# Designs tried in a protein design chat: VH-VL binders against q9h9l3. Part 28

Target 1, 176 residues: q9h9l3
Amino acid sequence: PRKMVAIDCEMVGTGPKGHVSSLARCSIVNYNGDVLYDEYILPPCHIVDYRTRWSGIRKQHMVNATPFKIARGQILKILTGKIVVGHAIHNDFKALQYFHPKSLTRDTSHIPPLNRKADCPENATMSLKHLTKKLLNRDIQVGKSGHSSVEDAQATMELYKLVEVEWEEHLARNPP

## First folded at step 17 (VH-VL)

Design ya106
Fold by OpenDDE, look of step 19:
Parts: structure tokens; C-alpha cells; sequence
Structure ya106 (fold): chain C 176 residues (1-176), chain A 123 residues (1-123), chain B 111 residues (1-111)
């Protein structure tokens, strides 16, 4: 079986109105929740909106941030060949300007059995915060400091582990 | 109608540089990646690199690193590929091609393609 | 130089079925990356023929089909027509190269 990692990224706003999400932090944890990667990343474009309330990113974090191209290389090296678990993970991959194989991707925002366990509609898109509270009885993304990508990645992995066996069997029978 | 219009044929001497343009129309230029692919006479397709027109992020095939530069002008929805230190074996038709940003849009498939720009390198 | 392997040429008579193979490795097709196919008529730019292994873009006849298994992909053409004479290229993504790769191309001749 392939190794499994969970990823969570924080984005800042770039572009004329800050509507484009650019990678500013990336956290990757292994199956046990150990941190494999956690870096602030300097976007290639000027930051218009730090989105601090949600991202937790501040200007001071960008002073010694890893340039995007360098960080991307580091991250891709970790992700390559692994099953990557994330929540609404397409946003992370898009921010990375990276394509991960569908067959090796697990998006906890689109796992019907997970929603079922949380007494949510199977086809609904639930937030990571909500699922974590319902299924893990844990509060994440609290406070005024913004999100912790490490915490979110860990929560995402733990959520997936709840349905891993069932979902992996489903995927084996129904490959994407 | 989505269309990629490329600049005209170029004739260059060895050691020179060439800059090919690709003007996009019919879609949001900054919402898709732009790729460059070349094809030597009678040969197959060879991927050169890609650029994100919005961020300016570019990535090149190992073979072309140090000689190729991909840029864009978002104001006129135009992508550029410049190849320097030209050699005879750089003689090829150079294509620009569009791809999506993730699987939920067009994804990594190349569509459409420009009609190509012939670059001839000869003494 | 092509990372993906295709037969250099295939041929068939009108109305016949032909297949073009595309063999990759554990770092591209075998890793799970999708395969796309392109048709290039003589003197023209490549055209998307099949995307994501088996999907046909609008305007592509259903005589064209694609499949993928393991480290290989295949393009099948049924009811071969004279207009199908062209070069065909498979494409995927190679994780080791961090870039897109093409097959060497297959020249299809309609006899």
C-alpha cells in the first residue's frame, strides 16, 4: 500500500483585487499526524490581501518565506507517488499549480460515507471545521489568529482514517 | 470562439534568439495555462514548457532550461516563448496550446492548439 | 527521446479496426496520470482526439475510443476511413520530469 499524507494550504489574495488565491503556507503531515512539511511561502505576485482572519498569514511571515518555486519543488517531492488527503484539496493543488493523479487523491469534502457518519447529506459539501467537531469532537480554526494549516491537515487525516477502509474498498471497485 | 494566433515564420542564424508570440482570444487568458510544444521536421511532439499567464509562473523541460524564457502580456492576452543560443536542431514548428488549471475545468489536456510557427535555424 | 512508447506505424483497410498502443512507466501512466490522444493531419497542428483516457471532445466520432490499463493506454479506431490517415500522439504527465510527455507518434496509413 502507498504511503498516505495529508495536506493543507493557506492562501493569500493576489491580483488587482486580491481575488486570486496564492499559496502562502503549506503543511503536510503523515498518517500519524507527524509534520513532514510546514513552511511559509512567498507568492510570485504582490500580495494584495493577506486574508489574515482566515489564513493566519501576516506580512511578517513573508519576510523569510520560501520562494514559491523552491517550496513547490519541496512539496512535490513529498507528494509524488503518495495518496494525498485533503479537504477541498483541488484548491491546494491549484495553488500549487500542480496536478496529482485522481486515483491517488482523497478529498474529505467529497466522501459520502464521511458525511453520513456526521449525519450530513451525503452529497453536501461540509466544512472541515464542522466535520471535525461532529466526528472528532474537536474544535479547530478557533480564535483570532487564523487557521493553523498543521492542525487542519491533522484533522483532515484523522477524518479520513474514520472511513479509510470503506472508502478505499469503494474506490477499488469504482476507480476514478 | 477560442483561438490561438501565433506569429509568423522566423529564419535565424545559429547563436541568435527567436521570440514567438501566441495571442489568445475567445476565453479568459489568465484562467488557463499556456504550453509550448515543438515539432522538428518529420519528428514527434516535444513539450518545451508552460506558463501561468496570471502569476507568471513558468516551468521548463530540463532540456530547455537556461535557453528558454516564457512570458506573457495580460493586457493583450499574449504569451511569448523566447529561445536563445539557437542551434540547427532547434529548427521546428513551435506550437502554443491551452490547458486548464485543474481537473474541474479543462484539466491538463491541450486544447486548442495554435497553428504553429516555423522557426528555421540555418547558417 | 519520447518517454511514452508508440509503434512507429500502423495500417488498415477502410472499414477495419486498428489499435495504437502507448506504453509508459511507473512515473507517468503507471503512477495514475491520465492519457490524452491527439490527431495530427498532414500539414496541420495537433488536435485533441481523446482526453482523460476515454473521453471524446465534441466533434470526434464515436469510432474513436481510448482505454488505459496499468502502464499502458490504447487508442482504437473502428470503421477506418481514408480521412483517418494521420499521425497520432499519446500524452501524459511524468512525475520524475515534472512535465508533460508525448509518445513518439504513430503514423496511420489507410490502405
Amino acid sequence: as target 1 above (176 residues)
Amino acid sequence: QVQLVQSGAEVKKPGASVKVSCKASGYTFTSYYMHWVRQAPGQGLEWVGWINPYTGFEFYAQKFRGRVTMTRDTSISTAYMELSRLRSDDTAVYYCARSGTYYYDQGPRFDPWGRGTLVTVSS
Amino acid sequence: QAVLTQPPSVSGAPGQRVTISCTGSSSDIGLGYDVHWYQQLPGTAPKLLIYENSNRPSGVPDRFSGSKSGTSASLAITGLQAEDEADYYCQSYDSSLEGWVFGGGTQLTVL
Scores: ipSAE 0.870, ipTM 0.932, lowest interface PAE 0.6, mean pLDDT 95
Fold by ESMFold2, look of step 19:
Structure ya106 (fold): chain C 176 residues (1-176), chain A 123 residues (1-123), chain B 111 residues (1-111)
Amino acid sequence: as target 1 above (176 residues)
Amino acid sequence: QVQLVQSGAEVKKPGASVKVSCKASGYTFTSYYMHWVRQAPGQGLEWVGWINPYTGFEFYAQKFRGRVTMTRDTSISTAYMELSRLRSDDTAVYYCARSGTYYYDQGPRFDPWGRGTLVTVSS
Amino acid sequence: QAVLTQPPSVSGAPGQRVTISCTGSSSDIGLGYDVHWYQQLPGTAPKLLIYENSNRPSGVPDRFSGSKSGTSASLAITGLQAEDEADYYCQSYDSSLEGWVFGGGTQLTVL
């Protein structure tokens, strides 16, 4: 059986008006929620908007941040060959400038059994905060100082475990 | 219409450098990756590397690291590949090719390709 | 020595079916990376033929089909026509090489 990890990233705004999302933190946890990777990352272009209210990223975090090229190499080495779980995970892969195999990707923002368990419409996109509160009775992303990518990756893994058997069987019958 | 127009053929001596250009039109240049692929006469395709035109981030195949530099000028929607310390076995047609940045918009496949630039390295 | 292995040549008569294999390893196709196919007509640039194993871009007839299983992929061409005479390349990503990789190419001859 393949090993499984969960990933979460925090983005800052680059480009005109800060509209482009660039990777500034990445956290990876194993199946048990132990942290395998957690680094602040310096984008290769000028930061226009730290988005601190949501990202938790401040200028001081960038002083010793790992350059994007180095961090990307470290992260991809961890992800290679693994089932990677995330929430709206396509944003994370785009920020990494990386295409992970679809057959090894799990996105908790679009798993119908998970939505049904939360008493939500099967095709709705639900926030990580909402699913975590409803299904795990846990508050994440508390306060106004931004999200923790470690906390979010851990919550994402626990949510996936709630539907893992059913969803892995579904994917085996319906390969992406 | 999406199009990639490459610079003309080059003839170089061993030890020289060459810089090939690829001008994009018909799409937002900074929203897609640009790859370079070469083909020696009578031989197959060989990937050289890519650049993200928005950030300037580049990644090269190991064989070319230390000899290739990929750049771009976003004001004229043009990507460049420079190959230095040329050898006779660098004689090839060099293609630029576009890929997407995520699965919902083209993904990792190459479409379109430029028509190629012949680089001849001879003594 | 191309990373992905293709037969160097294949031939068929008009109207017939041909297949072109593309064999990789556990670090590329076998890890789940998709296979893409390109057609290169004589004297021209490659053109996208099949993407993500089995999808056809607009304008590619359904005589062309692709599949993937394990460490291998296959391109099938049915109803063979004279204009199908070309070189065909498979492409994937290889994690050990950290890059895009091609097959050595297959020259299709229409008899």
Scores: ipSAE 0.777, ipTM 0.904, lowest interface PAE 1.2, mean pLDDT 93

Design ya132
Fold by ESMFold2, fold request of step 23:
Structure ya132 (fold): chain C 176 residues (1-176), chain A 123 residues (1-123), chain B 111 residues (1-111)
Amino acid sequence: as target 1 above (176 residues)
Amino acid sequence: QVQLVQSGAEVKKPGASVKVSCKASGYTFTSYYMHWVRQAPGQGLEWVGWINPYTGFEFYAQKFRGRVTMTRDTSISTAYMELSRLRSDDTAVYYCARSGTYYYDSGPRFDPWGRGTLVTVSS
Amino acid sequence: QAVLTQPPSVSGAPGQRVTISCTGSSSDIGLGYEVHWYQQLPGTAPKLLIYENSNRPSGVPDRFSGSKSGTSASLAITGLQAEDEADYYCQSYDSSLEGWVFGGGTQLTVL
């Protein structure tokens, strides 16, 4: 059986008007929620908008941040060969400039059984905050200081565990 | 009509450098990755590297690190590949090829390809 | 010394079925990375034929199909036509090489 990890990333704005999302923090946890990786990452481009209200990233975090190319290599080595769980995970892989195998990718924003457990429309895109409150009775992303990618990755793994057996069987019968 | 138009053939001596261009049209240049692939005469395809035209981030196959530089000019929707310290075994057709950025956005497949630029290295 | 292994050549008569294999390793196809196929007609650039193991882009006839199992992938061509005479390449991602890799190519001859 393949090992499973959960990932969450925080992005800052680069490029014209700060509209490009560039990786500035990445957290990876194992099945039990233990932190395998948690680093601030210096984008290769000038940061136009720290997006601090959501990202939690501030200028001081970039002073000692790991350069993107190095961090990307570290992150990809951890992800290689593993089932990777995330929420709206396409954003995380796009920020890494990496295509993880579809067969090894799990996106808690797009799992109908998980939505059903939360009394949400089966094919709707639900926020991580909403699902976590409904299904785990936990408040994440609390306050105005931005999200914690460790907290979010841990919540994402716990949410997936609620539907893991059903969803893994579904994917075995219906390869992505 | 998505199209990639490459610069013309080049003849170089060993030790020189070559810079190949790839002009994109018919799509938003900064919304897709650009790859470079080479093919020596009578040989197969070899991936050289890729660039994200939006961020400028590039990553090269191990074999070419230290000799290749990939850049772009977003104002003219053009990607470039420069190969330095040329050797005779660098003689090849060099293709640019576009890929998406995630499975929902055309995915990792290479489509379209440029027509190729023949680079001949001879002494 | 291509990373993905293909037979150097295959042949078939018009109307027949041929299969082109693509064998990778536990660091590419075996880890679950998808396989793409390209057709290269003589004197032309490669053209996308199959993507993500088995999908056909618009304009590719349904006599072309792809599959993947374990560390290997396969391109099948049924109802061979003279125009199918070309070189065929498989492609995937390899984690140990940290990049995209191609098979060595297969020259298809229609007899």
Scores: ipSAE 0.844, ipTM 0.924, lowest interface PAE 0.9, mean pLDDT 93
Fold by ESMFold2, look of step 19:
Formats: structure tokens, C-alpha cells, sequence
Structure ya132 (fold): chain C 176 residues (1-176), chain A 123 residues (1-123), chain B 111 residues (1-111)
């Protein structure tokens, strides 16, 4: 079996009217929640909307941020060959401009047993904040100063652990 | 209908450069990656690299780094590949091919392909 | 040389089943990256045939199927027809090369 990490990214708005999401922070934790990577990242195109209320990204964070191409290389080296856990994780991979194998991808927004534990419809898309409150008794993403991608990655890993044995067995029988 | 229309055949001498174009239509050009793949006569397919037309971010196969440049002009939905310091073994048909940026929208597969541009390098 | 290994040629009579293998390594197919297949008719561009191991795009007959196991993938063609005569390429991503890689191609001859 492969080693496991969890990832969470913060996005800023680029493109027309700031509607396109571009990577501006990425945090990766290992199975135990130890931080393996946490960097602010300068997108390759102009930032139109920092989305600070949700992203926590401000102009000052971009001054010394790692350029996207360099950060992407660093991140992909960490992800390669690993099971990667995230919440709505395909948006994170899209922002990285990378296709991680489906067979090594775990998305806590789409795990029926996890929803069932939270007394939610098992095929509903649930927010990370909601699942974390219900199943871990933790409040994350509080206030209006933005999310912490370290906090969110750690929460995502803990949520996955609640269903890991059941879900890994399910995926072994039902490859994506 | 999604369509990729490539520029015409080129004949070049060793040491020259060539720039091939690929004009996209029938979809939002900036929402999909563009790849370049070449095929020498009687040979197989070889990936050259890709560009994100939205940002201009590009990534090249190691073999071509330092000799290839991929660019685009979003105002005319056109991708370009320029190969410099040409040699005889660069003679090939050069294809552009589209891929998705997102598993839920086309994914990593190459579809469609352009019809190819023959580049011949000889003295 | 091609990164993914395919037999150079295969042949079959009309109505038969043929398979085309595609063998990679622990840095591509064996690391979990999906396999895609392309058909190239003589003098034409490649056309998507199978994507993400086993999916058929619309317009591809169900006579074509794909599978993947370990470091290898396989394309199967049943009910072989004359129009299936073409070159077939597998494709995946290789983490060591940091890029997309193709098999060397297989020439299918319908006898």
C-alpha cells in the first residue's frame, strides 16, 4: 500500500471579473497531521480578486510568494505515488494543472460512509466545515479573515481516517 | 463542432527554426490544455509538451527543453509551437491535440487532434 | 525508444478477437496513471479510442474494450472487421519523465 497525504489549497480570482480560480497557497500534511508543505504561491497571471474573506490571501502574501512553476514542481514531487486526500480535491488538482491518478485520490466531499456518519444523505456534497463540526467536534474556517489551508488539510485527514478501512476496501473491490 | 486547424507544410534547412500554428474553434479555447505531439516518418508518436492557453504556463518534454517554445494568442484562439536549431531528425508531422483541465470535463485524454503539419528538415 | 512497450504488429481474420498489450513501468502505469488508446488510420491523425483505461467515447463501437492491471494495459478488439486495420497507440503519464508517454505503436492487419 502507498503512503497517504492530505492537501488543501487556497485560491484567488484571475481572468475576466476574477471568476477563474488560481492557486495562491497550498498546504500538505502527512497521515499524522504533520505539515510537509505550506507555501504562498504567486499565480502565473494577474490577480483580479484576492477573495480574502475566504482565502485569507492578501497582497502582502504575494510579495515573497514562490512562483507557480517552482511551487508546482515542489508539490508534485510530494504527491507523486501517494494516496492524496482532499475535500473537493479535483479543484485543487485543476489549480495545480495536474492529473493525479483517480485510483490514488480520496475526496471527503464524495464519500458515502462519511456522510452517513454525519447523518447526511450519503450522496450529498457536504462542506468540510459541516463534516468537521459534526464528526470531529471542531470549528474550522471561523471568522471573516479567511481559511487556514493547514487547518483544513489536517481536518480532511482526520475525517478520512474515520472511514479509511471501509472505504479503502470498497475501492479495492470497485476501482475508479 | 470542436475543430483544430493547423498551418501548412514547412521545408527548412538544418539550423533554422519553424513555427507551427493550431487554430481552435467550437469551444472555449482558454478552458482546455493544448498539447503538441510529433511523428517522424514511419515512427510512433512522441509528446513534445503542452500549454495552458489561459495563463501561458507551459511544460515541455525533457528532450525538447531549450529548443521548443509554446505560445498562444487568445484573441484568435491559436496555439503555436516553435522548434529551433532544427536537424534532420526533427523531420516529422507535428500534431496539436486538446485535453481537458479537469477530470469532470474531458479529463487528460487527447481529443480532438489537428490533422498535422509536416515539417521537413533537409539540406 | 518508446517508453511503453507494445508488440510491433498483430493480425487476425475477420470475426476474430485480437488483443494489443501495453507494458509500462513503476513510474507510469504501475504508479497508477491511467491509460488511453488511439487509433491511427493510414495517412490520418490519431483518434481517441479508449480513455482512462476502459471508457469508450461516443461513436466508438463496443467491440473495442480496454483494461489495466499492474504495469500493463490491454486493448481488445472483437468481431474484427476490415476497417479496423490501423496503427494503435497506448498512452499514459510518466512521473520520472514528468510528461505524457506513448507506446511504440502496433500495426493491426486484418487478413
Amino acid sequence: as target 1 above (176 residues)
Amino acid sequence: QVQLVQSGAEVKKPGASVKVSCKASGYTFTSYYMHWVRQAPGQGLEWVGWINPYTGFEFYAQKFRGRVTMTRDTSISTAYMELSRLRSDDTAVYYCARSGTYYYDSGPRFDPWGRGTLVTVSS
Amino acid sequence: QAVLTQPPSVSGAPGQRVTISCTGSSSDIGLGYEVHWYQQLPGTAPKLLIYENSNRPSGVPDRFSGSKSGTSASLAITGLQAEDEADYYCQSYDSSLEGWVFGGGTQLTVL
Scores: ipSAE 0.821, ipTM 0.921, lowest interface PAE 0.9, mean pLDDT 93
Fold by OpenDDE, fold request of step 23:
Structure ya132 (fold): chain C 176 residues (1-176), chain A 123 residues (1-123), chain B 111 residues (1-111)
Amino acid sequence: as target 1 above (176 residues)
Amino acid sequence: QVQLVQSGAEVKKPGASVKVSCKASGYTFTSYYMHWVRQAPGQGLEWVGWINPYTGFEFYAQKFRGRVTMTRDTSISTAYMELSRLRSDDTAVYYCARSGTYYYDSGPRFDPWGRGTLVTVSS
Amino acid sequence: QAVLTQPPSVSGAPGQRVTISCTGSSSDIGLGYEVHWYQQLPGTAPKLLIYENSNRPSGVPDRFSGSKSGTSASLAITGLQAEDEADYYCQSYDSSLEGWVFGGGTQLTVL
């Protein structure tokens, strides 16, 4: 069986107005929640906005951060051939400037059975925080100190496990 | 209408450099990646590399690393490919081609293509 | 030299069905990366024909269809027409090369 990993990335703002979302941290966990990868990443361009309240990224985290292209290579090596689970994962892959196969991608923000289980509209886009609280009775992304990509990746994996069997069967019958 | 207008044909000697331009119109230049693909006479298509006009990040095929440089000028929606240390086997039609940034837009398919720029390298 | 393998040429009579194969490996098509197809008429730039294995862009007739299985993909053309005479290329992504790759191209001749 194909291995499964969960990914979560934090972005900072670059470019003249800080509107460019650049990868600044990436966390990858395995099926059991063990951390396979967790690195701060240095964007090629100057950081204009650390977006700390949301990203949890601070200036000191960039001191020994891994250069983007090196990190990208490391991350892609881990992801290659695996089923990748994420929440609103298009943001992560876009930040990586990478196209993971659709058939090997699982986005917990777009799994109707998961929303149904959480008593949410099936076609709505619910936050990771909300789903985690509702289904796992766990609080994530608390406070104003920023998110933890490891915590978010672990929560994402746990959420997916709740609907894994049903959703994998659905995808087998309805390949994307 | 989406268009990619490329610069004119080039004739270069071995060892020289060539810089081909690709001006985009009809869409938001920074919302799509720009790829470069070449085709030697009578041969197939060969991917050279791509650039993200939004970030400026570029990625090259291993074969061309160290010899190719891709850049962009967002103010005029133009992408550039420069190939240095030219040799005879670099003779080809060079195409620029657009792709999306992720599946929810247009995905990794190349569409549209420029009309190509012939680069001839000969002594 | 091409990473993806295509037959050099195929031929068919008008109205017939032809198929063009695209054979990859465990590092490209076999990894699940999508396959795209391009049509290149003589003396012109390639044109997108099929994207993400089996989808047709607007303007592409339903005579053209794509499929993917395992490490291979296939382009099928039904009701072959004279105007279909062209070169056809498959494309995918190769993880080992960290880039997009093309097939060697197939020249389709309409008899």
Scores: ipSAE 0.928, ipTM 0.957, lowest interface PAE 0.5, mean pLDDT 95
Fold by OpenDDE, fold request of step 20:
Structure ya132 (fold): chain C 176 residues (1-176), chain A 123 residues (1-123), chain B 111 residues (1-111)
Amino acid sequence: as target 1 above (176 residues)
Amino acid sequence: QVQLVQSGAEVKKPGASVKVSCKASGYTFTSYYMHWVRQAPGQGLEWVGWINPYTGFEFYAQKFRGRVTMTRDTSISTAYMELSRLRSDDTAVYYCARSGTYYYDSGPRFDPWGRGTLVTVSS
Amino acid sequence: QAVLTQPPSVSGAPGQRVTISCTGSSSDIGLGYEVHWYQQLPGTAPKLLIYENSNRPSGVPDRFSGSKSGTSASLAITGLQAEDEADYYCQSYDSSLEGWVFGGGTQLTVL
């Protein structure tokens, strides 16, 4: 019996023009929404753009941030062997420079039954904010202070729960 | 037309260091990871480590930590692997190999491979 | 010291079916990490043969097939041909080692 966790990451801009997306915060919650991990992460390169409006990351958050490689190790330890739920999760895994097994990955941005439940086209890519509002009647990512990765991870898990039974059955019949 | 061209064979003495290069062409160098794999004569494949040419982040197999350094020069689409404190058992053909950054861009499979660079360590 | 276990050698006559096993553990294949297969002809670099358990790259004949179940993977070759004589390696990811791992390799001889 595999445990299930949800993950959400915030990235900042690094590189000469800030076009490189580097992990700056990672939040992981369990099936019940309890926080298992929530840390600010220090990229090994100089931050050019904090992308605060979206990421919620500020310079002060980097003062005691966990170095990337250390954080990566901590995160992977939590994810190993688990079903990992995320929204557009490829961005999170890419930022982690990690390949979680496809068979253990759940991306709420690509679950047709979830979109159908939200009266959206099944093949459309809907935002986490939209799905959360539509299906959970909850507002996330409000204001101008930036996203909360904990809040987003919790929302992602709650959304998946709505279609868990159906989707898991589908995947059992159609393994990736 | 994706191609990985590696530097020529090297002969080194024990205790020395060797730096092998791998020049990439036919694709965007910074959009894929570069792996290094070695093969001792008559033996199997052994993963050494990988580097993200875009970020410069590198990860090494535990066996080689402290002795291997992977770098890249994006201006010439070239990856480098330097192995120090060479021993006789480091004698092997060293390959560079490309992989994607996620499943949608070829994923963790190694393709293509360079032709390999023979590194001989002998007194 | 290969992490994944393969038989050292396998043989078959032309036209026959051969199977190469790749046995992992609970920290690699058993965790669900994908398995890839490579063919290495004598004196050449490895070439991708199968990726993500059962997919064939362009140019690989359909007589090559891969499968994965539990902690093991398998490469099957039907209609064995002389040109298939080579070394075959499986590859996966090991979480405990935090890196990619290969099988010990299998030498396939066509009789």
Scores: ipSAE 0.928, ipTM 0.957, lowest interface PAE 0.5, mean pLDDT 95

